# Designs tried in a protein design chat: VH-VL binders against Rho GTPase-activating protein gacHH (gacHH). Part 27

Target 1, 179 residues: Rho GTPase-activating protein gacHH (gacHH), of Dictyostelium discoideum (Social amoeba) (q86l99r1233to1411)
Amino acid sequence: SNKESLPFRRDVIEKVINHLRENSLDTEGIFRLSGNMESVRGIVKSFAHGEPNLSFEVHNISNALKHYLRSLDPPLIPYEFFLMLLDARKNEDAETIRNIFWKIPSDNRVVLTLLVDLMVKISENSNVNKMNSKNLSIVFGPTILKPRTPTLDRMALMTETQLQCGIIQTFIEDFHYIF
Key: E = the ipSAE of ESMFold2; O = the ipSAE of OpenDDE; V2 = 0.75 times the mean of E and O plus 0.25 times the DockQ between their complexes.

## First folded at step 17 (VH-VL; framework fv_umesolerbart)

Design k03 (from g02 with heavy chain S56D; at its last look DockQ between E and O 0.73; V2 from the best seeds 0.00; counts 0 for: pae E 3.2 > 2)
Fold by OpenDDE, look of step 17:
Structure k03 (fold): chain C 179 residues (1-179), chain A 117 residues (1-117), chain B 107 residues (1-107)
Amino acid sequence: as target 1 above (179 residues)
Amino acid sequence: EVQLVESGGDLVQPGGSLRLSCAASGFTFSTYWMNWVRQAPGKGLEWVSFISDDSDVIYYADSVKGRFTISRDNAKKSLYLQMTSLRAEDTAVYYCARDKWEYFDLWGQGTLVTVSS
Amino acid sequence: EIVMTQSPATLSVSPGERATLSCRASQSVKSDLAWYQQKPGQAPRRLIYDASTRATGIPARFSGSGSGTEFTLTISSLQSEDFAIYYCQQWYDWPPTFGGGTKVEIK
């Protein structure tokens, strides 16, 4: 879908992540279940303006973060790292993934670390919130890691998507090694 | 009532194509991940394909990659499975299954696909 | 893929007796394990999820236990309607995989 790009706001993202860390770890379907879209849109706008509205229930806030991240251009993980990460994932090479991560620009790297840390905490409580590392990877794979040019071939796209999700899953499961 | 209803199962020859449909009712279809799971006659269950709520993420079992295409129409509350290059080993009852955190909390009654010369 | 192995393949039990079904994963799936019941000519029905949580409407005689690689489904007192095939399924990693099933039949 054609979505308008929003400015990257590290400070806002950090506040939102902190809020979710404190309020969402036991929330069933966090990041997966939909919120009220009107509310979500309003919250996303607040992100763009630099003052996150965190007065809403946690599903609305989490969905707002998801949609906000999806709208970033470049993505949270910049385009130049896309192919390298996918190749590393194909080879199940966690060391290379780690090395690539540490080449990501500082602000992006910090936000990514915070975000994946949140995912780790959520996944550790998956017996309650039902969001394991795989489910989270499905939510965030295409959201924060995407190619500059959309893949048109169906088979290639499927492979790409799996690799995207796989990389996020690796981030979560091998967090202490990578980050 | 919350339910899934599969349709489209038929007898086809090897190499043929078939499109299955799954109609959802009684729940907000657009918010659920969906799966196809199949069961060969007298055999166990085999996951076939996954599709996220917005179709951004799709997975296939290795056995059907390149031959099957999963899709959905949230406005119609429908799930689809386009099957091509069908093989004898694709013979099975095909279930659509609602994904609740990747375990399946709702199943259709299934539709039988028979691939035979 | 994670291979799920169920044992025994067939379990003969008398009505009123306890039935114990085993499911083993080739690697840890933590608690991302579900059990399904399937009767002839019917779709599978979810019994247990998260290894030990009983689904809504499932009788108390059904219980799940285990974590990591070893899981057990227990039917404390087998009823006539419980004779069926039972499947375990993991969703810890792609692809989701099922065990081969255990057929619970009348002794």
Scores: ipSAE 0.321, ipTM 0.786, lowest interface PAE 2.1, mean pLDDT 93
Fold by ESMFold2, look of step 17:
Structure k03 (fold): chain C 179 residues (1-179), chain A 117 residues (1-117), chain B 107 residues (1-107)
Amino acid sequence: as target 1 above (179 residues)
Amino acid sequence: EVQLVESGGDLVQPGGSLRLSCAASGFTFSTYWMNWVRQAPGKGLEWVSFISDDSDVIYYADSVKGRFTISRDNAKKSLYLQMTSLRAEDTAVYYCARDKWEYFDLWGQGTLVTVSS
Amino acid sequence: EIVMTQSPATLSVSPGERATLSCRASQSVKSDLAWYQQKPGQAPRRLIYDASTRATGIPARFSGSGSGTEFTLTISSLQSEDFAIYYCQQWYDWPPTFGGGTKVEIK
């Protein structure tokens, strides 16, 4: 498809994350299972217009947040941080990842902190909700961290996506050190 | 009926190419993460490749990296494995497997790939 | 990559008796361990996941235990259909890996 990119609305994302913190920690497959696609599309539109409608079943809300974040341009982690984060992850350098995180613009940092904190809380209850740090990293890696120009080289793309997932996994597992 | 059915296994020469298909039915294919797992004759199971529901995340075993390409078509409820630069060591039954919470809860019957050396 | 080691390679046992199969991981996989059964000419079937949870439709005679690096599959009273090869599998970390298998045979 050729859908238009959506604007970053910090206030909307904060409300949605707070709602999910209250309602999703015991939900099996949260962020991984589908919602009702018609409902999800409508909820995403409400996010984009600044008036989030959260009167839906929790899978519809989590799915809408995921799709909204995928549609942001620039992404939640701005494009200029992509290569340096991937390089730091390749070297398994959590200290450098932390230093890079603190250079991200403050509105993006606040939202990213809230989002990763939610992921930490979900992963701590993974015996119930089935979403450990590895699962969450697969869901959110390509969602939050994207290159400005996607590569067409299959080997490079595979390596980049693995590193994208690794960065999210590092955020979750080393949350208290990085954030 | 909930099923996975593989096809495309054949006899090929070393250095050749082959495309495997896996047809899904009876469940919502587009919401599941999918894998290929192989088994050489008389040997154990070896994981080959993973693809997420939207194809954004892909992993390969080191033994096939750079030679195999996993893909999916959610509209056709199909999973694919494009194999190139085939070697004798790739001779195996190839299974399509559905991922449920990092465990393979549904398997196809397998399709045999033979690479003559 | 996490190496999974199964023992014994072959277990000869009479119908109605207990079989105990072992699986060891080269590093902790916590409880992220599954067991599969495979009969000749067939695909594997999932028996146990999360180390000890029986998959839907699996008889109570199959039980799994363990955590960390050491895991056990127990078949409390073997039936004719239980003579097969059994594999353990971890996906605590990439890549997912299987043990070499334990063949349970009649004798």
Scores: ipSAE 0.413, ipTM 0.790, lowest interface PAE 3.2, mean pLDDT 90
ESMFold2 (binder alone), look of step 17: mean pLDDT 93; pTM 0.937

Design k04 (from g02 with heavy chain N35H G66D; at its last look DockQ between E and O 0.74; V2 from the best seeds 0.00; counts 0 for: pae E 2.1 > 2)
Fold by OpenDDE, look of step 17:
Structure k04 (fold): chain C 179 residues (1-179), chain A 117 residues (1-117), chain B 107 residues (1-107)
Amino acid sequence: as target 1 above (179 residues)
Amino acid sequence: EVQLVESGGDLVQPGGSLRLSCAASGFTFSTYWMHWVRQAPGKGLEWVSFISDDSSVIYYADSVKDRFTISRDNAKKSLYLQMTSLRAEDTAVYYCARDKWEYFDLWGQGTLVTVSS
Amino acid sequence: EIVMTQSPATLSVSPGERATLSCRASQSVKSDLAWYQQKPGQAPRRLIYDASTRATGIPARFSGSGSGTEFTLTISSLQSEDFAIYYCQQWYDWPPTFGGGTKVEIK
């Protein structure tokens, strides 16, 4: 996979999230099941150009958003907050997580809030769409929260990814407290 | 036909190593999360390890942490479990299982790992 | 971890009779509960998921119920092919955990 960094476009992300909020809450496996890769690539390109193509099936759109977010550099959650969040998660410190969140740059915070809000809505309908907070956290953990330097040690990486997912799960489950 | 086929089970001595393989067919392997589940002779089922579709997320049972390594090759439609520092209590039939919404909707036939001196 | 407890360990039932299997969780797992059937020398087979949804191809005589910490698998009229070990499994929290199993045997 080409690790090309795409520009951060708040307006595009908001449009895509709004579309998914309206059209994907009852979609089984949303963000988890794969779309057509060619379509997904095309949609991602449209994001980069500033005008999202939302004429596709929701799995293609959701996967495009996921891939787009993954390609961001810096990540949606900037690098400087990575270790702080992981440490807070280790200590099961929701207050610290909340405090860290509010130190995130404004545009990132807004997008993160919208994204997690979408996750909350999806998770509330998990009996239909099968995407609970746990599943969503696995999808988005390493997607939007990652270290500047890749972790090479296998065990450390495992712990890291678990914490990444845990943070996202905390965002979803404690949304009203954190956001 | 949709199926999983495990291989690599063998008799090994304590402290030994073994690599299990699981070959998937009949479905788009690369889109599924996968698990290893084991069953000691005459005992119940025990979850061992999890790996997401792109290998970005991995979990292990505490009993196998630091000793086992789960991996996958989506191009080969294969799941692997590298086992090291094997113990007698690791003796079991090892199943690869396909994750569907966190339960297991497809199982292989299993492969027997015996750890004995 | 969430501990799953199945009871009874062994259930003796005559063909045609109703079988009721219990699964209890040490804490709430909501509806994130599945049931599996395992026959000797075979891999487990999915019966029920989401506590009460019957898997494709599973006979109507199998049903699951419950939520939170108490779950039940019911076989309305036991058939000869139903004698097996049944396992419940939660996926609400890591790690996924199984019950100890209930062996349904012929009376």
Scores: ipSAE 0.769, ipTM 0.914, lowest interface PAE 0.8, mean pLDDT 95
Fold by ESMFold2, look of step 17:
Structure k04 (fold): chain C 179 residues (1-179), chain A 117 residues (1-117), chain B 107 residues (1-107)
Amino acid sequence: as target 1 above (179 residues)
Amino acid sequence: EVQLVESGGDLVQPGGSLRLSCAASGFTFSTYWMHWVRQAPGKGLEWVSFISDDSSVIYYADSVKDRFTISRDNAKKSLYLQMTSLRAEDTAVYYCARDKWEYFDLWGQGTLVTVSS
Amino acid sequence: EIVMTQSPATLSVSPGERATLSCRASQSVKSDLAWYQQKPGQAPRRLIYDASTRATGIPARFSGSGSGTEFTLTISSLQSEDFAIYYCQQWYDWPPTFGGGTKVEIK
């Protein structure tokens, strides 16, 4: 894909999440439905420059956040936590997942907490917005949790995908225990 | 019209290969998650595979996970299932299905795959 | 994986009468359950999602209920076009799974 990595800007991400918390909880298909791709690209560019432009329809802003998070290198959950989290999820060990979360650097933890709190609020209103924890886990699993060295083995990749999604589901469903 | 149209079903020998296609029209294909579901003659529905809108999440039923490959081309509004090492048990009508919030709101009419000597 | 068990396998019902179809999950799927109708020679059609929400265009005689592990599809006054096979489906967890189906046939 030759995609350029983008800088991590905690203050920008916080502003965007707060905007979405105020404007997206009743929006059908939030984070799942498309935005206007030209608008989305422009909004992502504004995030990278530290001046988020939030004067757009809410699907454009949610898509921009999703794409911005996908473009972070290192990702929101730093690479060194990938294998530990997957192993803890494989063992269904929520206590270990919580302990790993609290070892993540503080700026990343704050953003992750705000992002997962937004996902909790969206999922609690899923009767209206149609986005339950499983839908959100598919959107955000590979978005924020990535291996440093991607596997080429199809069976391992499938297992990683299940575990990546499962970690996000655990974050949402056990939010008050983990965070 | 909003529709899905499968193609590529055929008679094939055990051990053979086949590629199924699913053409989408009347909706924004690139924003939808997609599935393959199959139904053996006289039997119930069996989920086969999943692909997310940007292909970042892919998953397979255990019965096919080492033999089938799901893919999509959003520019061509098309979903694919590459099948290899086909077995008699793979004989079925294969449906492509659109995922709407975890449930299949749009189905194609199906394409028949027969694996027989 | 979560096993979905439907009963009965076949249900014989007179037109105008009530049909009650059961679906049981091997573990809780909360409300993440859908019902599909399949007529001979046709693709399945979504009837109910989120356990109890009717899909657009589905007649009011179809209703779904239940949560956790036990779910019911009810057809309150069975019409001639309702003779079909009905499937429940969950995707609370990977992989999505279907029940074995209940064939509703005319008595």
Scores: ipSAE 0.567, ipTM 0.833, lowest interface PAE 2.1, mean pLDDT 90
ESMFold2 (binder alone), look of step 17: mean pLDDT 93; pTM 0.946

Design k05 (from g02 with heavy chain Y103A L106I; at its last look DockQ between E and O 0.82; V2 from the best seeds 0.00; counts 0 for: pae E 2.6 > 2)
Fold by OpenDDE, look of step 17:
Structure k05 (fold): chain C 179 residues (1-179), chain A 117 residues (1-117), chain B 107 residues (1-107)
Amino acid sequence: as target 1 above (179 residues)
Amino acid sequence: EVQLVESGGDLVQPGGSLRLSCAASGFTFSTYWMNWVRQAPGKGLEWVSFISDDSSVIYYADSVKGRFTISRDNAKKSLYLQMTSLRAEDTAVYYCARDKWEAFDIWGQGTLVTVSS
Amino acid sequence: EIVMTQSPATLSVSPGERATLSCRASQSVKSDLAWYQQKPGQAPRRLIYDASTRATGIPARFSGSGSGTEFTLTISSLQSEDFAIYYCQQWYDWPPTFGGGTKVEIK
């Protein structure tokens, strides 16, 4: 994507997450269903300026958050942790994943904790909102956990992406152990 | 009307290749996750492959990994399955299935792939 | 992978009678379970999702129940059009997996 990176704003992300925690837990397809693209762009712009516009419908806000996180460079989970996490996931090593998480920079770690907490809450209400841990992991895996250098081989990329999603799924399902 | 229509099924020899297509209509294709599911003659259902709305996430069944490639063209409202190194055990009706909340709410009529010498 | 086991393989039922189909998961799938109906020469049709939610257009005589590892599809009063093969499917974990199916036939 030709999207420019946006500045990391912890305060904005926290406000948005809090809003979604209060207003989206029973929303069908939250983070999955698309919003109005024009609205989403406007909301993302507001994030960049430090004052999130939360007056929109929740799908627009959630998609704005997703888009904003995707645009971060470095990603929410910094590049240096990418391979370590993937390796840990390959080995189904939750302890190592936990240890890696706690090495993440403080601001990133706090935001990640809040975000995954939201995912946990959403997933717990999946009977209503239809977003279980698997679905959420698909949405957020490649969004917040990325390699510094794109993988060119299709098969390798596929495997990589699955591991990305797997890490997020682990975060959600083993939240209390990891965070 | 929401509809999925598969095409491309044929008789091929072992080791051959085949490309299946699924044409979507009646809904916003670009917003849905899509799957391929197959059914061998007289047998049950087997999930084959998954692709997210923007193609950022793809999954394959172990039985087809390295041989099949799922793809989509949202502008054309089409789903594809490129099959290579086909085996006799790949013989099946292949269904295109729309993913709605991880269950498949819409299915195509299926297209038959026969792998035989 | 999560193995889905359906029982019985074949269920003989008279029209108007209740049919009860079982689906077991090798591990918990919570409520991420769907039921499909398939008639000869046709594609599967989703009946139930989220273990107990009836799909749009599905008659009220179809109901799903259960969570975790044990699930049940019930047809309260079997109609002539209900004779078919029924499959359960989990989407809790990769890969999505189907049960072997239960054939509901006329007694």
Scores: ipSAE 0.735, ipTM 0.910, lowest interface PAE 0.9, mean pLDDT 95
Fold by ESMFold2, look of step 17:
Structure k05 (fold): chain C 179 residues (1-179), chain A 117 residues (1-117), chain B 107 residues (1-107)
Amino acid sequence: as target 1 above (179 residues)
Amino acid sequence: EVQLVESGGDLVQPGGSLRLSCAASGFTFSTYWMNWVRQAPGKGLEWVSFISDDSSVIYYADSVKGRFTISRDNAKKSLYLQMTSLRAEDTAVYYCARDKWEAFDIWGQGTLVTVSS
Amino acid sequence: EIVMTQSPATLSVSPGERATLSCRASQSVKSDLAWYQQKPGQAPRRLIYDASTRATGIPARFSGSGSGTEFTLTISSLQSEDFAIYYCQQWYDWPPTFGGGTKVEIK
């Protein structure tokens, strides 16, 4: 609404995730530590143009992916799935979460699968990179799952955010069941 | 020098309100996740609240949920804790703490909150 | 929530001797365990994180070990400045929780 939105480009996101899969699994604080903000802005611009420039230090690439995903409208998980997923998470119902995932449009499902697979691989090496499933859920929860209209109720917003993080944590921890 | 300095601790009556502040210096505050931790007189440490670097993720201890509100202002390099409906059990020294690798690597000196009639 | 239990509550040790402090988690926290030292009137000081990694500037006499549910802080040769309260802390899962502390006193 009051923030610049960017187009969903499956081919760009796939290239970026593949690059990170090859280059980031040993990187301390990946997705959590900052990059150079001028570089990050330039990289995001290259994503939006469909021609990703990945000739940068890996923290700049990971931060650019976060920013790009945050700027998508509609988000990676389309708005119509938000309330269903939150309700399924509230009931601790992984089977329903799996069923909802498979209703998501095919291009979004492929990208989400690649992204969560990357998070699984990062979390499996958390002794080195310091990024476990909890940390990754904090980074990606509100990034890829968001409501069409954010609530103004402070307590409801907190509860929604915790459920968003919980869904991402479920995706990572139950990857082979859900995906 | 990396520093965290708390302020705003005071004596208040039960049911009262108080706002704590934590001023950060010597590091890039806007890139760190932050916490409040408290310690009742003569007691151990109790985690109170967490806020992510961009404020998108917030958690509270069950003992304070619904009564306390954590916030931050990255431009002012400041962390806040708004406390309402204060109880005698909230009497403690309140520390702000920087989160690093699942532990708190930098702590402020603490500010004392006393809730009594 | 994950309950952290420290033992003993108080440990009386002579200077130069070895101190062993125990911390037990109510469920596995893998290696997401930190140790803190706190002296009267001071904020806690991080000694160990990731179960066994010594924080920068911490003397080599401090060592941490363990994983899962059982953790140990060892002070190999206690110095006069080491008499303090020691806390373990997990943040494997929400909420982060601390043990009740072990007070190390001069015998």
Scores: ipSAE 0.604, ipTM 0.850, lowest interface PAE 1.9, mean pLDDT 91
ESMFold2 (binder alone), look of step 17: mean pLDDT 94; pTM 0.954
ESMFold2, look of step 18: ipSAE 0.509; ipTM 0.830
ESMFold2 (binder alone), look of step 18: mean pLDDT 94; pTM 0.953
OpenDDE, look of step 18: ipSAE 0.678; ipTM 0.898

Design k06 (from g02 with light chain S31Y; at its last look DockQ between E and O 0.64; V2 from the best seeds 0.00; counts 0 for: pae E 3.5 > 2)
Fold by OpenDDE, look of step 17:
Structure k06 (fold): chain C 179 residues (1-179), chain A 117 residues (1-117), chain B 107 residues (1-107)
Amino acid sequence: as target 1 above (179 residues)
Amino acid sequence: EVQLVESGGDLVQPGGSLRLSCAASGFTFSTYWMNWVRQAPGKGLEWVSFISDDSSVIYYADSVKGRFTISRDNAKKSLYLQMTSLRAEDTAVYYCARDKWEYFDLWGQGTLVTVSS
Amino acid sequence: EIVMTQSPATLSVSPGERATLSCRASQSVKYDLAWYQQKPGQAPRRLIYDASTRATGIPARFSGSGSGTEFTLTISSLQSEDFAIYYCQQWYDWPPTFGGGTKVEIK
């Protein structure tokens, strides 16, 4: 399928995250369970137009955010930080991960901070919403952290994906240290 | 009825290859994460591999990395495990397990893989 | 990996008696802990998830408790069909890991 890149809109993302913070912390399967695809597409379009439609059920909104973030080019975490983060994760080097994070462009950092903060809050209520840090990392790993050039080798891709998810998991679990 | 049915278990020699299949029915397969879990005869349970709904995320146990390949066909509602370079220690009943919040709420009856010379 | 340790390995209990099974994690898994029952020749069956939530269709006599590193499965009054092997499993971190199991047998 053709991937369309949508413009990065910090203000829209912040509004959506705030909405989810207020309305999704006790929602089972938030960000994981699928919404209505037609609704999701409509919501994503609203993001692109600068006015998020937040009148929908929370699964539709969360899925819209996920799809929107996935469509960003460059990703929420810019390409130039991809390999550095993966290497840091390989070495289990939280300090380096922190240092890399703070080199990310300001708008991206702010959004990333808000997004991970939301993940932290969701994960803290995982006994209710069923979304622990691991599950969230699986959802967001390849969504916001990706290479400029797709990895073609199967084994390399597997390792890469695990590291992507690992980075997000680190963000969630070590939030106060990194952010 | 909601169910998983494994198939493909067989007797193979060390170094051999085998492909397991898991057929899902009664639920929307494409929306679930899936796992393989195995159990050696008389032993406990061991997680083997994970695959997300869209196959974007895959994990393997260290014991099978580089040798096993998990895949899925959502249109066919099927999960697969391609096993290569099989070892005696891979002998086990292999279960297909549906992942609901990373615990396994639905299991197949399993298929036996025996690796022996 | 997170190591899950179950105790005792074997628990002998009479019908109608209370059975208490322990599961210990090498590090905190918060509430990301499940219990499974397995009878001979059958696939495991989920009993408890999220440490204390009883799965649909599971009798009330089964209960789970605990958090962090210490977990307990309790069968308040053991029935004949409850003699089986019970496994705990964490999904807090990769890889998912199971305990060694506790065999509940008739005394």
Scores: ipSAE 0.562, ipTM 0.864, lowest interface PAE 1.3, mean pLDDT 94
Fold by ESMFold2, look of step 17:
Structure k06 (fold): chain C 179 residues (1-179), chain A 117 residues (1-117), chain B 107 residues (1-107)
Amino acid sequence: as target 1 above (179 residues)
Amino acid sequence: EVQLVESGGDLVQPGGSLRLSCAASGFTFSTYWMNWVRQAPGKGLEWVSFISDDSSVIYYADSVKGRFTISRDNAKKSLYLQMTSLRAEDTAVYYCARDKWEYFDLWGQGTLVTVSS
Amino acid sequence: EIVMTQSPATLSVSPGERATLSCRASQSVKYDLAWYQQKPGQAPRRLIYDASTRATGIPARFSGSGSGTEFTLTISSLQSEDFAIYYCQQWYDWPPTFGGGTKVEIK
């Protein structure tokens, strides 16, 4: 099916992240393993309506959050911060990444902090759940951070994606410095 | 029952093109990240390319960037490598490899690509 | 990229003896190290992951140890089926890289 853009609902995202923090830290392959596609689509619709239905197996909830975040327009990290963050990552400049993060609108910062904190907690238990910071960065890089207009150059697109993943990995590994 | 089977290796001239295929069976292909790894005759292993389960993240070795394209079709449980502008240095057995928790836990038997005039 | 260096290139060992293979990384890969076995005409087989964890079905005579930049694979009592080439591999950082291999031969 075609994917339509969905509105940013801070209260919904907070509820879903809090649910996952309570229920997912021991779950093998969380955010990487698939859920039931029919259930996931129904859950995403409940998020879009502001009435999150969390009475599902945890993989369905994590997949629904992932799909919901992908559908946001503008994305969770607004478009204007994309190039600045990629440049700071390319220069390996965590201080500049931190400075850029604190310029992001406050509602987005709160959600980002909760989401990255969840990823930190998952990665700290990666011996059990198998999801380290590199795995999580692959899942969330293109989900949270994306350009307004993707480049048509295939090699440049691949480089952008690698930098997107790198920024998420930096958020996780340097969480207490950046956030 | 769990296996990967590569096909499409052939003898080609420099500058030519080939498409390699890898058929997966016995496991849920769509949940695994996948890789191509190659081995020149009598030489060691060299990683070539990576693709995530939904194709949203793709990486290439520097030696093949701009010439090779990795793709997958989860409905057909298949992984592909489109190779163009082939060079003698691309001569190798190409393995399809399943990524499980950042290690290659399942390998195909490989398909031989030979690039010569 | 992280360079993996294996030594020796060739190790001649009698059946029943101990074989010790070395793998060095150009920078720390923490515990993110795997060992593979490859016999002639065959695909590699994973032996060890996370530096020391045996893959399912791998005999206890295979053991891995080390962390950071220095790792070893030990085969405590070499069997005839163990004569092969062994590769180490890291995926701590992009790209994943392999060592050059250690060929274990019958003495």
Scores: ipSAE 0.373, ipTM 0.784, lowest interface PAE 3.5, mean pLDDT 90
ESMFold2 (binder alone), look of step 17: mean pLDDT 93; pTM 0.950

